# VHH binders against Ribonuclease D (rnd), part 3

Target 1, 374 residues: Ribonuclease D (rnd), of Desulfotalea psychrophila (q6ajf4)
Amino acid sequence: MKQENIISTTEDLKKIVNKALKLDAVGLDTEFVWERTYYPQLGLIQIALSDEECYAIDPLSIKDLSPLGELLADRNTIKILHDAPQDLIIMSQATGATPQNIFDTRLAAGFAGSISTISLLQLVSEQLETELDKSETRTNWLKRPLTEKQLSYSLNDVRYLRATRVILLSKIIGPKIKSWLQEELNLLNNPANYSTIADESRYKKVKGVNKLDRKSIGVAQEIATWREQKARELNRPRGHVIKDDILLEIAAIRPTRPEELANTAISTKAAERYGNDICQATARALNKKEVDLPHQQKRSQLSSQEKGALAQLKELITLKCDILGIDPALLGNSNELKKIIQTLYKGKTTHMRQSFGWRKEFLKDFYQIHRDTI

## First folded at step 1 (VHH)

Design a8 (framework vhh_7n9e_1)
Fold by ESMFold2-Fast, scan of step 1:
Structure a8 (fold): chain B 374 residues (1-374), chain A 118 residues (1-118)
Amino acid sequence: as target 1 above (374 residues)
Amino acid sequence: DVQLVESGGGLVQAGGSLRLSCAASGFTFEDYAMYWGRQAPGKGREWVSGITWSGGSTAYASSVKGRFTISRDNAKNTLYLQMNNLKPEDTALYYCAKDSYEFGLDYWGQGTQVTVSS
């Protein structure tokens, strides 16, 4: 094992962090278990100071991770991760620090002629012609002592991140596109990403909630709020209380009596355990005034002219992305693109990420053309 | 000064062919992606085709795919659009555009008129 070691004390962590703070960039990753608890259980934090100097930090042995927080929040040392958001949330929770100066190689790949959903294994294979082992993906990262295979596997997840960043930046076309990537990376610095979202806002993360009518969205909001509180109380994943699809079914029927839950796919045991809580949550939603209910983003069918404009938008994005080496997925999914067309044709003021920053710049000529004709 | 001069338009019968040219000056032509756009009478501007700086990748609007071919000659600083199987709906003012380093597609020149009779 080349210079790999496990860091098990706060003092040794401080020494590694002090070395890292003198470097321009370090690679970071986490291993965690998130199967049976409300919060992920942090098992390991990996750091690469160079291709040869990598360490595994043991959060189970170190009570004070604040030195790692100093690195995480440092504005002078770049922290390189692949698919950063979840790892950053976990490290932010463990250290109390707000991440700063982050480089996500997944996002960078999407600006460098690859896809923005690429795995680390595929990215390192494409960019460095190096094959990473995937054999340890289903291991128990909370078990001690770690096996030599677990340690070797975990360190390889950070070893190549510094080299990968350099190569990706060399493939991005011109300083303008690099500035667009930097805008996306800067979003990871926002403290709002690392604060707990309010329980009453959690329903927004339930896929398909916007297909419900306003009263049912109100019910979904109350049930999702209750579910978050119950999941924390039990220290269980929210899906172990009730799954999202069951939550949507319940919200659609708006049960006022526990017996009505038989009209959903909820299990008999869950209905017995939670039926009264679910009906109370439903009643809270139904007692709200219409103005206090969540706003539904109602899907209207596109007109023939709007469908033509959408097709033109998709073709423009595909062409310009192909030429610039940008993954079209970074501009928006199909629903977002439909929203752009509806906003342009119906003069709606709904906020969308394509109305500002680099996406607005990318789409500027399309907006100009259509505002001249509508 | 960036200058793009379109030529090769004219009157042609449905099913006919035309080859448009765009002469570029005032910038390093081989470093920029190039595009063709058009504006039909009473309609907004529509992108038609694009080509990377090297010519290694091309793309087309669905309305012209299989009928039009974009190409470039970097030694001559010239962009081309070969238009085959022309339809009356292809009647438009055609103009070429350089990808803007600063703000996306830039359209220059007065364009070249293409009129397809039925």
Scores: ipSAE 0.005, ipTM 0.205, lowest interface PAE 13.0, mean pLDDT 84

Design a9 (framework vhh_7n9e_1)
Fold by ESMFold2-Fast, scan of step 1:
Structure a9 (fold): chain B 374 residues (1-374), chain A 127 residues (1-127)
Amino acid sequence: as target 1 above (374 residues)
Amino acid sequence: DVQLVESGGGLVQAGGSLRLSCAASGFTFSYYDMYWGRQAPGKGREWVSGISPSGGYTAYASSVKGRFTISRDNAKNTLYLQMNNLKPEDTALYYCAADEYSLRYSDSWYPEEFDYWGQGTQVTVSS
């Protein structure tokens, strides 16, 4: 408790990092605001050296966060986070470092007899019988000075991470399952996690884009690419330029004139502001050759035989996960499992994560049985 | 601007070996899962093998497992396929493909198609 301090200078940050680098593991978290900007605005970085020695690092006062980058990239000190990806991205951007040696307690919970979607509050309650007060989750982390309650609240996000990791590892069944967890954690070391995905690929993340015809998917790709560039230019969330549902409506009608946007739910203000850009993006898509358009979506409907195989796969996963103490969600969502069945039955070239590593090992017997019958 | 250029194909007798190469340019090769696929005469495309960005994880189609070995050299931006004990059934156009590896849990997006494909290199296995 007496070691709860805010760090506001580069010299003090270096001192804390030097202490951290001598430890086997530290807890890390960030507080940021990402509501009205394209890039998240970092408000606070929390670090726990122990449950009694926790610090809040103030990025608004410290111009050079590179010492924190040395800790992030260190292969000897494990960094423990709960639901690590977004925190690691923002810290990587702030420090210029690629994170290494990460332990995500959310992932670990899924391998330790809990669920992979568990909140930190629920996880600490279940594993350590400690109740965290998260009543003030809505706060402006960019406002200064921070209240004592805000500071105390923020440090609770890291205080118990070291203890939580120890308990979770003790609940994992055997060295094989521990190696599967380590495989998943090692994915967080990949530099690709911390680079921006290509603007031209952003359309793939628009829910419902796969329901459009191929030409309209091409339009959606061009509009999504333009929207990304415009959002960065304005430093605004992509949805503040054009929401995904409006983007899909526009792609469906393929507007050649700004006036045609009246046939969508786009606001009159946005139509006036962006109509010409949207029509130019549409024209770029419509001028592409068929071979240069995004691929048509694969068959989503399963035959009765394939539905039977999917039900068997889901049952096998449920039963085996129950025995091993693994969350079935870690094997894949419903759409991913459907894709496994389509791949096995049709022999198509299909990318799926269940063909690699620990998921392939988990599904080995299922794959063997179906290769012998197909 | 992405280019994948396959080489190393040719005519070989059954039981023989070939090593295929794929030279990649226009993207950060070490960030991508890489794949080998093939298309036999009169058949659709089929997946042959895949390799993770670091090379730490590999996967093979059952028809080639134990005979083919996928590998990569990130310093040279090159993907390889070592093919041993070739069979007439391995006759096909072999092509490499790349897919961007993204955050699994925060993104909830899993591409159904590869991001990039090469032109292919022909492999013909005689009886």
Scores: ipSAE 0.000, ipTM 0.271, lowest interface PAE 13.0, mean pLDDT 83

Design b1 (framework vhh_3k1k_2)
Fold by ESMFold2-Fast, scan of step 1:
Structure b1 (fold): chain B 374 residues (1-374), chain A 120 residues (1-120)
Amino acid sequence: as target 1 above (374 residues)
Amino acid sequence: QVQLVESGGALVQPGGSLRLSCAASGFTFSSYSMRWYRQAPGKEREWVAGISSAGDSTSYEDSVKGRFTISRDDARNTVYLQMNSLKPEDTAVYYCAAEYDFWSGEYDYWGQGTQVTVSS
């Protein structure tokens, strides 16, 4: 029989954690709302001790979630999640703990003959022949009380994770591929993953910033830094302060006076509220020495020979992945593969994850062949 | 708190040797690849050497290959750069970096650097 209960006190949470710590593996998930605030608002945490024993932890009722942090940081109990990063960040922030011993079924699917972008619903259907609720109805996870249907729906996100892990591991036969998966899973143990990125680095996440000249990238960096501080101060999403596309327009014109903002799509209200701050941020960027400006993320076009090498790299990855049963996407996206070619042919010293660990091992023959041409 | 602290930089004669050390704390050191970078005055930071999380794979910039050796001691949470046959062009501030790609390389932890000067 199913043991689907809501945990609403710290004492009951401690009891469930103590049970979990005696198991080899548990399933975890979170539900959250992130629409009107700078930080996501945690609505629910789901835990599966077995397919029959699942619980929903209510963070709105529990003031101290540190017992969950003990489980999250435990090196002996595996925590199984599907698409782990965001859930781990939220749980780390809520508990103060650094996640350890994590198994991400999304990553594992990519090593087990599936795709590394597969949804949990598709993965469970494909591997366990079990149909989960496909309702597209949005649920406000901060609203109480939860209906029995909402609770049951949320628990299905963790119920099958232990079984899914077992079947995925059974499809990864070779010890080398198992070690490659473990290397990727070990990356989730790094406390740096769960620290806020420096405000000064946030501009790198603005799509299209690399198309600006270096001075405008410097302006974008200063405005993005200011925007993070203002969004945090107001407890509002960064886009509610200034949207990314408007930030790029502003950076391109480099306004030194608020009236110059009229040349962008910024609203009259936002220009009145933030114009002086934006112009001060622009002035800070323009006063920097050229060597202190951010490096433009290279817009260099590939030569005909380099395009040929990129095509060979993509073909090698596709063929070798087909033989090994690995998703090519795990080797890198198209931009990352272009960086590999630029590094090999132009002698540029670019950091890349494909120069180390299992990806370097995977690509070693390609590197050997192409280094001989440089 | 993640922290990287470099040491070992000094003034050395051309043809000399130095060993740089980088002490790491605040993360599972054995799970991550480590890198050395350098920056000469008026130039951008350039990658010098790297070592895989398992320590079984190393890579080097062509200008230092055969002269520099990267290694790690996971028991001491330390990465090393052994520099032999030093040239004046190797003069730079050397930086240690922990490489991870949880957010597509957005989380770069850097040490404060250690100055290497190769001059007679």
Scores: ipSAE 0.000, ipTM 0.236, lowest interface PAE 14.0, mean pLDDT 83

Design b10 (framework vhh_3k1k_2)
Fold by ESMFold2-Fast, scan of step 1:
Structure b10 (fold): chain B 374 residues (1-374), chain A 119 residues (1-119)
Amino acid sequence: as target 1 above (374 residues)
Amino acid sequence: QVQLVESGGALVQPGGSLRLSCAASGFTFSSYAMRWYRQAPGKEREWVAGIYGSGRSTSYEDSVKGRFTISRDDARNTVYLQMNSLKPEDTAVYYCATYSRLSYGMDVWGQGTQVTVSS
């Protein structure tokens, strides 16, 4: 059943965007399905001009979403989202626009005395003392017509974002912390966030690939590259072609004949379908010169001195974050903190997000203490 | 060098038919979605029709649905817009454009071709 607040034509979309461009801020969200296809399937885009004026944009009825792209790229109207990156990527793909002037309430919560992993429902409950009903079971957002209940619940994802932003900003005390939040938000403006990762680089995302030797990492790179191309061709998730764990087994074995795949957990059907492609990918890797093979990033264990420095770093982060109302997770996960210590003690410059910007400023005293004693 | 060149625009009577062509060069045509837009005097540019890179899926603006048909010939690197039952409100400059489905690559516009529907 369609409602008056569903936008199903490009003309109506243009009218809503023109209204939005006159406002200081709007709330945005998306609903999508990404279970059985290579690309996410956009089902709905929600926009809140105020808590009384919210709309659901129907991308199944509107094939030209470029007016939404104009809003997304506008530098004068703030777009407020909760956990923005994935929604921004999907909207960027749908509109062709690079997002600008974004406010992520999940990021902001981490600077406002809450956690940077908080759900929207919990955030609205804590900050606005408003309980959002989530009695709606997760549904197929590609199915039409949408029920009144589905529409109502989808609009609640954007309805309170403007109010939430105002409250979060009021809880961040001091211009320094507000500037640190703004630095993080400004990273969302970078066009590089919205370009697809190159097929040849996909192997870096396979957990455990660095446990392989260099030749096997080369095989993993070629197979991962082929897998991306095949997944796109079939319009299926990459894991439906070959799962990451099976890809790693194949790379370790380096099969030159399809029969060798029997030594892996690959299914008989997949081995019959892809065996020749996998062996060709393996051959491409094995024919590369050593200098053209991917470098293995080995992680060494920390020395006693390095473990002591890591403990000091963690204590400094915990104490300083408690004082400033910042979520320690924003400074880095455990592996990132270990990398900071290893970089300091080995005397090599490593590209880490903690080596520049607000995180470098946060950690400046720790860096000074260890720079001259190592 | 990526180029799009529209042709086929003319003066036609209401109820008449016209076929527009857009010749593409400088890129792998079959991999890109192709779209038609139009701009009437004093109005903003409006999307008209689209055809995806595979040619398997087409889409249309409501006002032209059932009257216009978009098609492509990948061997000739050409996209077409067949316009039937033309109305005076279809009077506009018609533009061809190409887009990457991945938001990666080039958004290219042609120079346009004038369609006038008048008696």
Scores: ipSAE 0.000, ipTM 0.094, lowest interface PAE 23.0, mean pLDDT 82

Design b11 (framework vhh_3k1k_2)
Fold by ESMFold2-Fast, scan of step 1:
Structure b11 (fold): chain B 374 residues (1-374), chain A 119 residues (1-119)
Amino acid sequence: as target 1 above (374 residues)
Amino acid sequence: QVQLVESGGALVQPGGSLRLSCAASGFTFSKYAMRWYRQAPGKEREWVAGISWSAGSTSYEDSVKGRFTISRDDARNTVYLQMNSLKPEDTAVYYCARGYSTTLWFDYWGQGTQVTVSS
């Protein structure tokens, strides 16, 4: 890099985007702060046109980021990111565009004989023998002016992405494995990835909610829905309104009066501020008909036969992945693999990502073997 | 110095059989997965077959499954590809490659051996 540049105007952003749209591929990254707000606060967007031409786009100075959205949605210029989903969500929200033609080097690493959880620093070190600086990991990216060191650090996150993509693709030999990677990358083009989860479904993300009885799960759903709306209204993390463990305690006692909140670990200040809202949410749940309450998702334990089949599945994945150079984690996490076994043994047709596309093709021999044992 | 030397390529008639060999030297053969690839003129290089370091697992491209068999002889530092029921579409230069565990890091390739299936 001969010099580092920061782009602070819409006019300069348009110039860089127009240049990028003439290239086959560009590197992209974001820096954001997500400690004290409901939505991530975008601090920087980095773009690499080459290893010598990198820019930091300042979203705090540029009110209209739609030119970046044009690049993000362009089908002719590949956007290369490392661990793309969160950065794509942030850029989609900031620009209003749906990402297209994305290459995620984290996913590609998993198909190219590395691990699919590899950091960018480790990947660049292994593939390009280049060591990246780790010293700016705790930077407040909303603070201005940025230091030269902070700017240099941010640009290194995109500088080597084009070279990294070329090397990773050279290690994925054969049209089948390339098609599997392309299938996985194409999932990043789906607009559904960039939509928020419905508020009334947020309770499903609270660990331990299924240990509650059905009425208390209904209370947890109403409180979680209210908490989501309140967190957005205040622009605070949901945990700063009410932590998950406190939400579960409240749902278990089903408070009808604010005074009953003293039986939970909720702070005095939060009980004073939210007690009436919490009791109203509880009342909404208790007034629902039984049929309208959430179903309790009880976790069933695997039988000895099912445990044997799971061990066989894990062994097959490990061995086949070793031969193909694919990270086993790309096939599914432990809970997903357990779900496959339960679905097969109980004869239930359940939607799983392993029942279609390249994962189904990968697992076809296991599905055939499994039929022979049932 | 690591070397992979393929041999056994020949002109064969459709329906014929051929066994390719890949002799490895300069590394501890038993610690590495081995693979076969092929490339027909004007086509992309295609993975054909793979065998794990332990020989406990093998895998094949769908178009060759049931017709080709990969095996290894660690005592001779050699990986084999037995090709049966050969078709004109199998005509290609066949390459042996060294892979390491869960990586597609093919750090060494042979020079290839030509297989032609024609009447």
Scores: ipSAE 0.000, ipTM 0.131, lowest interface PAE 21.2, mean pLDDT 83

